# Ledger of designs, part 16: VH-VL binders against q8eqq3

Target 1, 246 residues: q8eqq3
Amino acid sequence: MKIHIMIAEDERLAREELMYLLQQENDIILCPSAENGDQLLNLYQEYNPNVIFLDIHMPGINGIEVAKKIRNEFEDKDIIIIFTTAYESYGVQAFEIQATDYLLKPFSEERFKIAMNRIRKTLSTKKVRKPKVDKLVVNLDEKMMVIDPNQIGFAAREGRTVKIHFISNEVIETKMNLKELEEKLSGFPFYRPHRSYLVNMDCIKEITPWFNGAYNLVIKDLAESTIPVSRTAAKGLFDALQGVHH
Key: E = the ipSAE of ESMFold2; O = the ipSAE of OpenDDE; V2 = 0.75 times the mean of E and O plus 0.25 times the DockQ between their complexes.

## First folded at step 16 (VH-VL; framework fv_lerdelimumab)

Design V4 (at its last look DockQ between E and O 0.41; V2 from the best seeds 0.00; counts 0 for: pae E 4.2 > 2)
Fold by ESMFold2, look of step 16:
Structure V4 (fold): chain C 246 residues (1-246), chain A 121 residues (1-121), chain B 109 residues (1-109)
Amino acid sequence: as target 1 above (246 residues)
Amino acid sequence: EVQLVESGGGVVQPGRSLRLSCAASGFTFSSYGMHWVRQAPGKGLEWVAVISYDGSDKYYADSVKGRFTISRDNSKNTLYLQMDSLRAEDTAVYYCAKDRYKSSWYGMDVWGQGTLVTVSS
Amino acid sequence: SSELTQDPAVSVALGQTVRITCQGDSLRNYYASWYQQKPGQAPVLVIYGENKRPSGIPDRFSGSSSGNTASLTITGAQAEDEADYYCNSRDSSDYHLWVFGGGTKLTVL
């Protein structure tokens, strides 16, 4: 449906420029804009926007402080925050990796479209994964195969190819490397216990010690499932199995 | 008790001028945008003009642009509409209305009872 | 185009549900507000921000929008709901301006 967007910007011309850019999008609706951090927090609570375009340098509580309050005090992890700023300083650039995106003023239409595409991708991905309809598509020579990730026991590099081993004992080859496969399986409980392996943690049956702080894994219902865990990957594996996050 | 009271309406000939006033009470007048809206007899509502909380931004419907001037005096809690070069089509009840917001105008939550302006020869 | 279009009249039986529709280009990007006006009275805001009710407005009033269309819905209509209803939003050519729909006369049978 529509993406509800709020602007927090104290300078009128910058606010109007951003509103103009947003009006060109057919899938958004504009909430009342805020001119300072306190007004933004009040309007945020009243309108519950999906996205906030947030000026870092506003009078009163600044944009970074507002973002922290929304994330931590109101515990809203779903809201998308796009920082806006007139400055290219090192400090501003460093903060960019902690937000969904940023826009330099005066606003570039190209950069704005990139930000909007990222917003749409984030919202679409969230909705799709809630029903758990994410599937893996693998190209075989003759056909494409649609795979339910829950049916994968593990994947391994065997010679020059990667083989996907299903819990049914079926095996297929893919041209993807393990890094690409791991990326496509994001959102599912897969782990790299070894440079040559990617395992479904929900399918681990046994973990047995091996020499020098290494381990072996046995996968449920698979004939060839003895999978090494390197010394360096062992702590991360146990942390992931226990739900511990550092 | 939030109140808006319009005054200054009357009968006037085409081409003449009239000044409407709207006295505000019961709220912090200088914190909100203000509108004028009119309604011709037997017709619907027509938006006329808006002014920001501090008077720095003013906008007008095309039908009155260049002839009407909205203004405010925050020290007197009063909104004004100066109406020049009046036409028969300007005959209406004129309402003042308070916006919910300073400059991000989004809803007229309090209205006066209106003042009648009749432009006839 | 900046026009907001409403049907001039609708009817509802006492206690039943009615929907009043408003259509216009600006409603793609801006919320509608809805005003109730009874004869000889000033308008009263009944819905703002698409679906929000000011204090004192009964919960039988609700609002929604999709595409370029906004709707005011009254469930369990009462005799006192008989009135003219106006939608408004920003002008599609100049968002600094407001535009009202032509109004819908609601008759409660």
Scores: ipSAE 0.331, ipTM 0.715, lowest interface PAE 4.2, mean pLDDT 84
Fold by OpenDDE, look of step 16:
Structure V4 (fold): chain C 246 residues (1-246), chain A 121 residues (1-121), chain B 109 residues (1-109)
Amino acid sequence: as target 1 above (246 residues)
Amino acid sequence: EVQLVESGGGVVQPGRSLRLSCAASGFTFSSYGMHWVRQAPGKGLEWVAVISYDGSDKYYADSVKGRFTISRDNSKNTLYLQMDSLRAEDTAVYYCAKDRYKSSWYGMDVWGQGTLVTVSS
Amino acid sequence: SSELTQDPAVSVALGQTVRITCQGDSLRNYYASWYQQKPGQAPVLVIYGENKRPSGIPDRFSGSSSGNTASLTITGAQAEDEADYYCNSRDSSDYHLWVFGGGTKLTVL
C-alpha cells in the first residue's frame, strides 16, 4: 500500500527539493501540493493524505496553526505531520502538536531518510495494534463504564466532548475523542460518515439522499436520530455496508 | 457553466506561424493552470504545454520546445499558443484544457472542442 | 521523456467489467488521470487522483493503482462507454511535464 503524501510549502525551491527527495521513494504517492494553509485544508479534505510535510512559515495562517486545526477538525484519521522549517526554534511547538518529525531546510538527504523511516514505522505500528475489544471501557468523570458496542447507535462530537448515544436513547459523555473511540471499536461495524460522527452500521435504518451528493442516516434508536453523511464519506459507507473492502 | 472555446486554427504552410486563442468562461480563470493538448488525425493525445495560473511558469513538450510559446491574459480570460516554425507533424486538433488546480496538478477537468491546425505545402 | 503504455484495444460484453491498465515510471509516485474520448468529441475527464470521479461521471467508473501501474475499471459496461481511453500523468524525468498514454479503444459487445 502506497503512502499518500501531501506537501504544504510556499517556497518553490523547497517544495521542489522535497518532491525530488520523495520521488526517490518507491512506496509513496504525491498528492497535490499546497502553497498556504487554506489550500492545505481544502486539499486535505479532498485527498485525505497519510502524511503532510508542512512548512511552518507560510503566508496567512502559519503551519503550526494549520496543524492544530487539522488535529482538531479531522479526528477521523491519524495524520502524520512532518514539520519543515528554516528555524530550529520551533521544535518545541512541533512537539506540542505531536508532530512525527521536524526537518530543517535546506533538506538533508540523510535526515529526510530518517524521517521516512519514522513515517513507515508509525504507519506499521498503527496497523498492527488494532486491539480487538469485546467491550468498550469508557472513562466518565468519576467512573469507568463498560459498554457493549452493539448497544451504541452512534457517537457525536458535541462541542468539546464526545457523546455516545445508545439505541435506548441513553447518552453518556466521554473524554475520548472520536478517533480514539473508533480505534477501540475497530472490531465492530462502525463508520465515520462525518467528521463529527461515528455510526454503528448495524443500527442504520434508512439512508436518504441529501444535497450535493450527501446523505442522511436514520438510526434505529427510539428517537430515530438523523446523522449526516458527507459527500466524501458516502461511497465508503456504501462499500462498507455491502461488505466491500478496499 | 465552465466553457473553453479555441480559435485561430487553419491551414498554413510549413515554416509559417499561427496563433491560437482559448476563451475561458464560467470560472475564475486566473486561479487555474492551463494546458494545450493536441491530437493528430487518427492519433492519440499529445501534451503540448502548460502555464501556471499567474503565467510565471511555462513548460513545453520536447517536440514543440523552442517553437511554441504559451501565454495568457488573465484580464481577458484568454489562453494563447503562439506557434512558430510550423511543421507538417504539427498538424492536429489543438485543445485547450483547464487544470483542476492552480499549480498544474492532476487532471484536466475541462476541455474545449478544439481547433484544427493543418500544416501543408 | 517518460512513457505511459496502454493496450491499444480491449473488448467487454455489455454489463460486464473491464479494466484498462496504464504502465509507466511516473505512476510510481504520481496519480493517473483518465480521459474518455468518443469519436469527433473532446476528451472528458473520468478519473483523477487515483479513484476520484468528477461530477457527472457515473459510479461504474473507478480507478486504482499498484506499483508502476494505474487502472481504470468499468463495472457494468454500458454501450455508451465505447470510446478511446487515455491515461495521463506527470513525466517521471521532469515532473513539470505531462505525458499521455497511447490510448485504449474500448469496444462494447
Scores: ipSAE 0.849, ipTM 0.915, lowest interface PAE 0.4, mean pLDDT 90
ESMFold2 (binder alone), look of step 16: mean pLDDT 91; pTM 0.945

Design V6 (at its last look DockQ between E and O 0.43; V2 from the best seeds 0.00; counts 0 for: pae E 3.7 > 2)
Fold by ESMFold2, look of step 16:
Structure V6 (fold): chain C 246 residues (1-246), chain A 121 residues (1-121), chain B 109 residues (1-109)
Amino acid sequence: as target 1 above (246 residues)
Amino acid sequence: EVQLVESGGGVVQPGRSLRLSCAASGFTFSSYGMHWVRQAPGKGLEWVAVISYDGSDKYYADSVKGRFTISRDNSKNTLYLQMDSLRAEDTAVYYCAKDRYKSSWYGMDVWGQGTLVTVSS
Amino acid sequence: SSELTQDPAVSVALGQTVRITCQGDSLRNYYASWYQQKPGQAPVLVIYGENKRPSGIPDRFSGSSSGNTASLTITGAQAEDEADYYCQSRDSSGYHLWVFGGGTKLTVL
């Protein structure tokens, strides 16, 4: 997977040093470089990079104000910004803009590798983390029900309808499909072990092997329920139970 | 309306010099990098040299470094290639090309029609 | 020789899809550009920045890359697409130097 990186730096030698470091990485591709804030904003909009290495001290508009414009006026929450500077005093302002890191000039290979590792970690975590919903509201035929997601053991499609099974043994039928339910439960530890099931991983009591690399799950306090884990979903389940990253 | 017109090609003997010109019109010449690219008869494209928008940075292919000099006169909207110590291997059509970008040189979006340089005895 | 390698020739039937490839170490870290050249004419930029199409270039032209390989794809090839195609990127050892691939002659059958 290639990470698209843009450099905004007006000093040629500093720009070339950073390009040299970046081209040693196997998983990045360089966008055209900017030498001032206006060029950066134009190229940013044309290329939509994943990462900007942004010099604070460019002529004209400073890098901090450019970063604020990207975050606030262009509403780009996802872009990773790494400030570059000769001065250590900018750390507080970097945090205010949600910068991922900053690099002091002259660049050290060690600090650069640390920044690259943070970039890779940040890109990975953004893809797997979802906003947590405090309460879930689901439509039933003639009412809305307010649900604590922690009380859900699992949901299953039975025929044309989806049933939500609570750890209390209560069961509710909903018109939502499993995909819609999964989306509304984004941010909670739910997993699809099978196309017909959605499971609360915090409620798993037992995992037992089954034929051909498949597994079965038993949910706490729902001892009569056995939930299949398909062969293709098994690795993802175990990875989620053990943690996602190093 | 954007146009590049090369001139100055011809037949010269090995070891001699030749100067190419490229007249630019229809765009702000001083805002863009410029290239020379050559193509030997029946062969592929070979990049030769580039010059930044203000003339401050110049870069050359190894095959011509030390023999060729790229320059520009922004007051005349003209790009130049001074070719010294010409060799038979320099025989080609020479194109001038406008870079798409000022700073990064990631595309040659306008080309001239070329001028032929023949180096033979 | 060239840092960028292209097959010398490729054929496609009218209306079919063809993919012209370019590979080299520099394509891991730098975008490719693609140029079309018809006999006796100057090159024309058809793709820049890996996958961007200049104004006036038909939408049947597209670009992509993976690893150290860039590709130019023509969907629904037309007779006028018959030409030489060159990829271009930076030299793998530096920021300042550019290289062209050797070119691919596309024949439309």
Scores: ipSAE 0.344, ipTM 0.706, lowest interface PAE 3.7, mean pLDDT 83
Fold by OpenDDE, look of step 16:
Structure V6 (fold): chain C 246 residues (1-246), chain A 121 residues (1-121), chain B 109 residues (1-109)
Amino acid sequence: as target 1 above (246 residues)
Amino acid sequence: EVQLVESGGGVVQPGRSLRLSCAASGFTFSSYGMHWVRQAPGKGLEWVAVISYDGSDKYYADSVKGRFTISRDNSKNTLYLQMDSLRAEDTAVYYCAKDRYKSSWYGMDVWGQGTLVTVSS
Amino acid sequence: SSELTQDPAVSVALGQTVRITCQGDSLRNYYASWYQQKPGQAPVLVIYGENKRPSGIPDRFSGSSSGNTASLTITGAQAEDEADYYCQSRDSSGYHLWVFGGGTKLTVL
């Protein structure tokens, strides 16, 4: 899998130098570059890179502020941030926002390689640390239930609570929200086809087209439950089903 | 509606000059890189030139470098291609195309219908 | 200048899936864009940023990449998909240079 890298740099020469260095790496693909913080935020939303090389000194919002915004707005994403700067004094600030590395201009090839190694190491450890949760523990009103995630067909937000629907058509209610549930099920093939649903992809029997680019999922449960797929989630679902990881 | 309209094409003799224009409408012209792409009759697409959103950067294919000049007037929402020292191999439909981004990255999301340039003796 | 190579022609039966592949050194580090061109018409962007579709492009069009290749896949080919398809990417030999593939003529049977 290629590492998707985005550069935010207002200086053309610095940007080109970084692009040159990155082009020497075989496992990376370059996203469009940003020349300021606002552009970065927009491009980030569109391309969702794994890594950002971020210049601290850009016109408008500085790189540190942009990084903070990215961290705050996209907390669920393990984005790697490498700061680039001509000044050594920003090291502390970089640390505060949990930057992976800090590169001084002009870029040293050796230092760049070190940064790349750190990036790769970070990405590899994140993949390894996905604790294979073997079992899901769900807090019910008076007891804890140990659930085999493979027995879950889907979860749905119904009113103020989330209901977990099993393949057996058994239904339990949990106090967890769908996001929390998704996190706990990160080691299993679950997908959010809709804001109100979490589906086990292994339990999808059929996908049927619906209106306006939306779809319906038919689940392999006894009831052959139908789950909506939003237009925005449809592409991601198909990618996920085909083993395409972005 | 986003639209690009090329003009200025015609028949010219080798060695002559021709200037193409591309009128843009329906989007903020000054915010995007612009491209020229040409297509010889019965042939594939060939990238010709690109200009940044503010006109500060210009790049050309080797086949036209030194002969063609890309420019833009953001106040008029117009892209230009000055073609000098024209050759028979420059015969093509010339398209102007809008880049998706300011710095001319990847996709050209809007194309004109093209203008035909024929270089013949 | 770097080169992008495509098969000159491919065929697909109506309703079937077809993959058009583009190969080149620049594709190691840069996304491919894909353009559809019908006879007598201007090219239309159908895929960019590896697997992004512009507004109005049907979801049967998708993009992928591997190594130094990029691919356009049409899942469930329709008669109207018969066209020439061109890949495009950066030229690895120069900053802000661009290159098109030779094009692939898709016939829908």
Scores: ipSAE 0.861, ipTM 0.923, lowest interface PAE 0.4, mean pLDDT 90
ESMFold2 (binder alone), look of step 16: mean pLDDT 91; pTM 0.937

## First folded at step 18 (VH-VL; framework fv_lerdelimumab)

Design X5 (at its last look DockQ between E and O 0.65; V2 from the best seeds 0.00; counts 0 for: pae E 5.5 > 2)
Fold by ESMFold2, look of step 18:
Order: structure tokens, then C-alpha cells, then sequence
Structure X5 (fold): chain C 246 residues (1-246), chain A 121 residues (1-121), chain B 109 residues (1-109)
């Protein structure tokens, strides 16, 4: 099936450059392009695209605010958003809006091809995905708790137990180990950056370098908690943050 | 009611010039791209030219490039087609058409009734 | 410039379903728009985008695309649907250029 792609870009030359790259692909259809956020929202509703290439730095209503509106007000969690930007940033903005990838300007044909492959893989898994229950059930001492995995920031082994930290700052204890928890969350974008942590990649806010090729993570709304990324796990984390793993 | 009315058609000799006009009403003319499309008698539609909402971008079919010039005057709500070096093959009904969008060129949602241009000796 | 190819004529019995096809390289990456033209009249837009109908176009008109082919489908053809039908899209030599198919005469029997 063809992938319906929309571009939102206010600078004509940048828009035409991206359209040129896209029309080299034989499995996509280009929707009308938007030149500002309001136009994008109107065209989005009329054409229902699978993918939006969205300029972060549009004057007036910027791309971040438009993406938030699509995710929150239209409740479209499945649309693929690829941010375009002139600033070098390793996916920091993507955590807030659940973007699949980002492209630096001026556009590299190689990076564009990588982004397109990630788009195709993401769409392929959604088409073939079996029906599933979108909830996690965790046994507590007196009751079972039904959890929305999207509200989990991270889980950590703390002493003898595993604790699930929600983006609301609530914490619960589970008898499951991190491996069992990771398996039950396999339909969601969780990653093991360290033997003692399991992180929701959609909730990562900041990534900072640490000694010897290691890194630290900060989770959205959990800024007081830092999560280590081991040297061994770092490459896998950055590969995963580029979108669908493989 | 959204309306487009073409004028300026007529009979001219080969090699001469003619200017077509298209008067727009019932919509904000300066918000939309505009097209010229022609149809030779008994033949199909042929796209001729397009102009962006503000007049900054103009594009032409190969058959008319270098001979025809599209323009607009947003203060008069009028689209123009200047046709130079006319040939017998330019004989057609000429339609103006409104695009749905400013600069996206995605569909011609309103058409005029056309004006006939006949190029004959 | 790229060509859009349509069959020159198609017939349909009253109340039956008919498809009018349009083929071209540009349809791989661009939507087709569909125009209805009755004798002595200006064209009327009937389908744009994937399957969008302008106001006043009956539900029996629908559009689809696959590969290099776009199709206009009329599911319950009526006598008033007898007309010429044109597809229109970008040509593949540059996204700023437009091209019409040669047109298909639909006869309702």
C-alpha cells in the first residue's frame, strides 16, 4: 500500500528539496504541503496522512505545538511524525511528542533514506500486528493493578524488589523481575539501558554524556531521577531512538 | 456565488497576440492559485499554466512556454493570459479555474464557462 | 512531459457499477483529480485526493489508487452520469506541472 506523506515547511526552497527527495520513492503519495501550522491542521484532517514531515521552527504556531495538538486533541497516537530542523539534537524533542525520527537541514540523502526505512518498518508492524490488550496487570499484596504502559517512566531494581516509576511520580512495587516486566511490555517502546533499569523510550527527556562512553537519562516529569546507560547499551539505545529498531 | 468569467477571446491571425482576462467574484481571489486550461474543438482538456496566490510563482506547459504569460492583479480580482506568437494549434476554448489551495496545486474546484480563441488566416 | 492514459470509451448499464481508469508514472507519487464534463459545459471536479468528494457530488462517485493507476468508480450509474471524464495530476518531469488524461466517454445504456 502507498504511504500518504504530508510536508509542513514555510521556506519554499527547503520544502521543494524535501519534495524532490520524496518523489524519488515509489511507494509514497504526497499530500498537499502546508506552509504554517493552521494550514497543516486543516490539510491533516482532509487528507488523513500516515506521515508528516514537520518543521520545528515555523514562525507563529511552531511545529512542536502542532504535533502536541495532533497527539493530544485529535488523539492520533499512530501518525508518524518526522521533525525537520537546522539544529543538531539527538532526538531530545522527540520524547515529548513521540516522534519517529528527525532530519537535519540541509537534508542528507543518506539520512533521508534511513528515515524512510524506519517509516516503512513502523507501518509494516502496525498492519501485521495481532490484536492485543494495551494494559499491564501487576499483582500487589491485596489486589491486582491495571496499568497503562504509556504512563510508566521507568522501572528499577531497588534492593530486593522492582519498582515501577510513573510519570506522575507515583511508585509501586512489583514481584516481577525486570526481565519478566520487559517481556510483558514487549509491544511498547521499552529499553534496558542498564542491568538494573528498564526505561520507556517515549518518556526520555534528556541524554547526557558520562565517563567511558556511558550516558545518563532524564525522564519527562521525573527530572530528579537519572538513569544510567552502560557503555555496552549505548549504541542500542541510540539505534532505538532513531525509530523502530528492526 | 463563486464565479469566474473569461473574456477577450476572438478571431486572430497566426503570429499575432491576444490577451485573455478572467474576472473573479464571490471568494477571496488573493487566497488561491489560478489555472488556465484549454480545449480544442472536439478534443480533450489541456493544462496551460498556473500562478500562485500572490503571483510569485508561474508555471507553463511546454506547448506554450516562452509564448504565453500568466499574470494576476489581486487589486482587481482578475487573472490574465497574454498569448503571443499565436499558432493555429492554439485554437481552443480557454477556461480559467480556481485551485483549492494557495500554492499546493491540488485541484481545480471552480471553472469559468470559457472564451473561444480562433487562430486562422 | 508524462502522459496520463485513459480508455477512450466505457459503457455501463443503468444502475450498474463502472470503473474508469487512469495510468501514468506520476500517479505513483501524486493523487489524481477527476473531472466530469457534459457537452457544451465546463468541467466539474468530482473527486480529489484519495477519495474526497466536493459538496454536491453524489456518494456513488468514489476514487481509489494503486501503483501507477487511479480509478473513478460509479456504483449505481444514472443517466445523468453520461459524460466525458478526465483525470488530472502532476507530470513526473517536475512537480509544478499538470497534465490531463485523454478523457473517457461514459455511455449509460
Amino acid sequence: as target 1 above (246 residues)
Amino acid sequence: EVQLVESGGGVVQPGRSLRLSCAASGFTFSSYGMHWVRQAPGKGLEWVAVISYDGSDKYYADSVKGRFTISRDNSKNTLYLQMDSLRAEDTAVYYCAKDRYKSSWYGMDVWGQGTLVTVSS
Amino acid sequence: SSELTQDPAVSVALGQTVRITCQGDSLRNYYASWYQQKPGQAPVLVIYGENNRPSGIPDRFSGSSSGNTASLTITGAQAEDEADYYCNSRDSSGYHLWVFGGGTKLTVL
Scores: ipSAE 0.204, ipTM 0.629, lowest interface PAE 5.5, mean pLDDT 83
Fold by OpenDDE, look of step 18:
Formats: structure tokens, sequence, C-alpha cells
Structure X5 (fold): chain C 246 residues (1-246), chain A 121 residues (1-121), chain B 109 residues (1-109)
């Protein structure tokens, strides 16, 4: 089945570029494009797309507001929203409205392809039973512990040791460093927001802006743990949250 | 009711020029793209040209590119097709058609009755 | 320019179902519009998008797409459905240009 895609973009060149990229895909069909938020809302009702590429900066109602309206009005519809923008600062907002991905202008073919793969994956996973979760084996002093990575909220370097914090607020100490742990968890959605932290992205409850382009993560653990995101890691975090692998 | 009425057709010799008009009514003319489509006698439909709602964008079929010019006057609710260097193969009924949208080009929802252009020596 | 291909003629018995198919590269990524034309008359839009009917078009008309094809289906053909049917879409450029199929003459028996 074809993926029905709609573009909302007020800039002609950007719109055409995106259309060009989409035309290279064999499993998509293009709906009429919108040039502003109002047009998008009207066209959305008429064509019922699976995916919207939505520019944040459009005349009148901005893309974020339009996305919110769509989410509120069509709660039963699992619409995939891909934000497009020239600005990196809207990553938090994109996350808040559960955008599937975030594309910066000008569009790179590689980044676009990643987005398309994410779209396809999202559409397919709705049909596929989650595979059995692989377990993480961690060597503790005299025993090996089998850990469900999905139960890990985050890991932190505390002094000379690394502590693994579970969503249950249980904490274990490991002899592994964060790099080693990250490698072992490569098949799971973990990210390094800071040199001293490794976070399970599925356990992120909230992202809040901090000073100088940094952010704080609030974890869905009982303690609502706060983890810093460095400025350098911020861009990659938003990409990772949206399924973009660097 | 949306209505389109073509005019300006007739018999003309090869190499000559002819200008077609399409009068629009019953809708906000300036909000929609407009098309020209032609049909040779006993033949199928052939797309000729499109113009955006504000006239800023114009595109043509290869068969008429460089010879035909599409234009519009939104103040008069009128679409035009200037046909230069006419050829025998340009003989057809010419239809103006309203696009469903401003500049997305996704369908011709209303057609005029057409006007016959005959290019003959 | 890209091309859309249609069978030149098809027939259907009264009350039966007929499918008219259009094929072309552009249909991989773009919807087809379908037009009905009766002798001596202007074309009339009958289907656009995936399966949208303009006001006044009977619900026996429906549209579908698959791969590089689009189809117009008439479920329960009526005598008045006898006409030429044309598919239309953007051409290979995907944005600026349009192309029509060669048309299909539908005979209702």
Amino acid sequence: as target 1 above (246 residues)
Amino acid sequence: EVQLVESGGGVVQPGRSLRLSCAASGFTFSSYGMHWVRQAPGKGLEWVAVISYDGSDKYYADSVKGRFTISRDNSKNTLYLQMDSLRAEDTAVYYCAKDRYKSSWYGMDVWGQGTLVTVSS
Amino acid sequence: SSELTQDPAVSVALGQTVRITCQGDSLRNYYASWYQQKPGQAPVLVIYGENNRPSGIPDRFSGSSSGNTASLTITGAQAEDEADYYCNSRDSSGYHLWVFGGGTKLTVL
C-alpha cells in the first residue's frame, strides 16, 4: 500500500525540493501541497494523508500550532508528522507533539532517506509483534546480572564507578565504563546527552531548555531524575529521539 | 454555478496567430489555477498549458512551447491563450478548465464548452 | 514527456462492473483524475485523488491505484455511462506538466 504524503510549505523552492526527493520513492503518493496552515487543514480533511511534512514557519498559523490542532482534532488517527525548518531550536516542540522526525533546511538527501525509513518503520511496526527483548548481561563482583535494558532509566558516572539507575529506582554499580555500556546497549534506544550520562530515550518524560543551548531531561522514574544535555549533544538528541541514527 | 465560456476560435492559415479567451463566472477566479486543453477532431485530450492563480507561474506542453502563451486578467475574470505560428496539427477544440487548487495542479473540475480552431491553408 | 496508456475500448453489460485502467510512470507518485466525455460534449470530472467524487457524480464511480496504475471502476454500469473516459495526471516532471491517457471508449451492452 502506498504512503500518502502531504507537504505544507510556503517556500516554493523548499516545497519543490521536497517533492523532488519524494518523487524518487516508489511507495509514496503525493497529495496536494499546502502553502499555509489553513490550507493544510482543509486539504487534510479531503485527502487524509498518512504523513505530513510540515514547515514550522508558515504565514499565519505556524506549523507547531497546526500540528497541535491536527493532533487534537484527530486523536484517533495515527498521522505521522515530519517537521521541516531552518532552525534547530524547535526540536523540543517537535518532541512535545510527538513528531516522527525533524528535518533541517536545506534538505540533505541522506537525512531525507533516514526520515523515509523512519516513516516506513513506524507504519510497519503497527502490524508487527514486538520481538523478544534482548537482555543485557552485566558483571557484578561475584555474579552476573541479567538486565532488561528497557528497565534502565539512565546510567551515570559517579566518581570512579558507573551506576545504572532503573525506572524502579533501583541502582546497581558496574565496573564497566559508560562507553562500554553504550556499546553493549547499541541495539537499544540509549543516548549520551552528557559525558557523564547515558539515557534510555524511551524513559524521557520531558525536555526543558537550559542555559547556553543546553537542556535538561526529566526521566520517567519515580524520582523524576534530571539529566543534563550538553549543547553539543542537543542536536543529536533530537535526531535520535526521532529515530535518526548518526 | 461555475461557468467557463471559450471564444476566439475560427479558421486561420498556417503561420498566423490567434487569441482565445475564456470568461469565468460563478467562482473566485483569482483563487484558482487555470488550464488549456485541446482535442483534435476524433482524437483524445491533450493538455496544453497551465497558469497559477496569480499568473506568476506558467507551464506548457512541449508541443506548444515557444509558440503559445497563457495569460490571465483576474480583474476581468478572463483566461487567454495566445497562439502564434499556428500549424495544421494545432487544429482542435480548445477547452479552458478550472483547476481545483491555486498552484498544486491536482485536477480540472470544471470545463468550458470549447472553441474550435482550424488551421488550414 | 511521460505517457499514460489506456485500452482503447472496453465493453460492459448493463448492470455489471467494469474497470478502466491507466498506466504510466507518473502514477507511481501522483493521483490520476478521470474524465468522462460524451459525444459532442465537454469532459466531466468523475474521480480525483484516490477515490474522491465531485458533487453530482454517482457513487457507482470509484477510483483506485496500485503500483504505476490507476483505475476507474463503474459498479453497476448504466446505459448513460457509455462514453469516452480519460485518465490524467502530472507527467514525469511531477510538478509542472500534465498528461492525458489516450482514452477508453466504454460501450454498454
Scores: ipSAE 0.848, ipTM 0.912, lowest interface PAE 0.4, mean pLDDT 90
ESMFold2 (binder alone), look of step 18: mean pLDDT 91; pTM 0.942

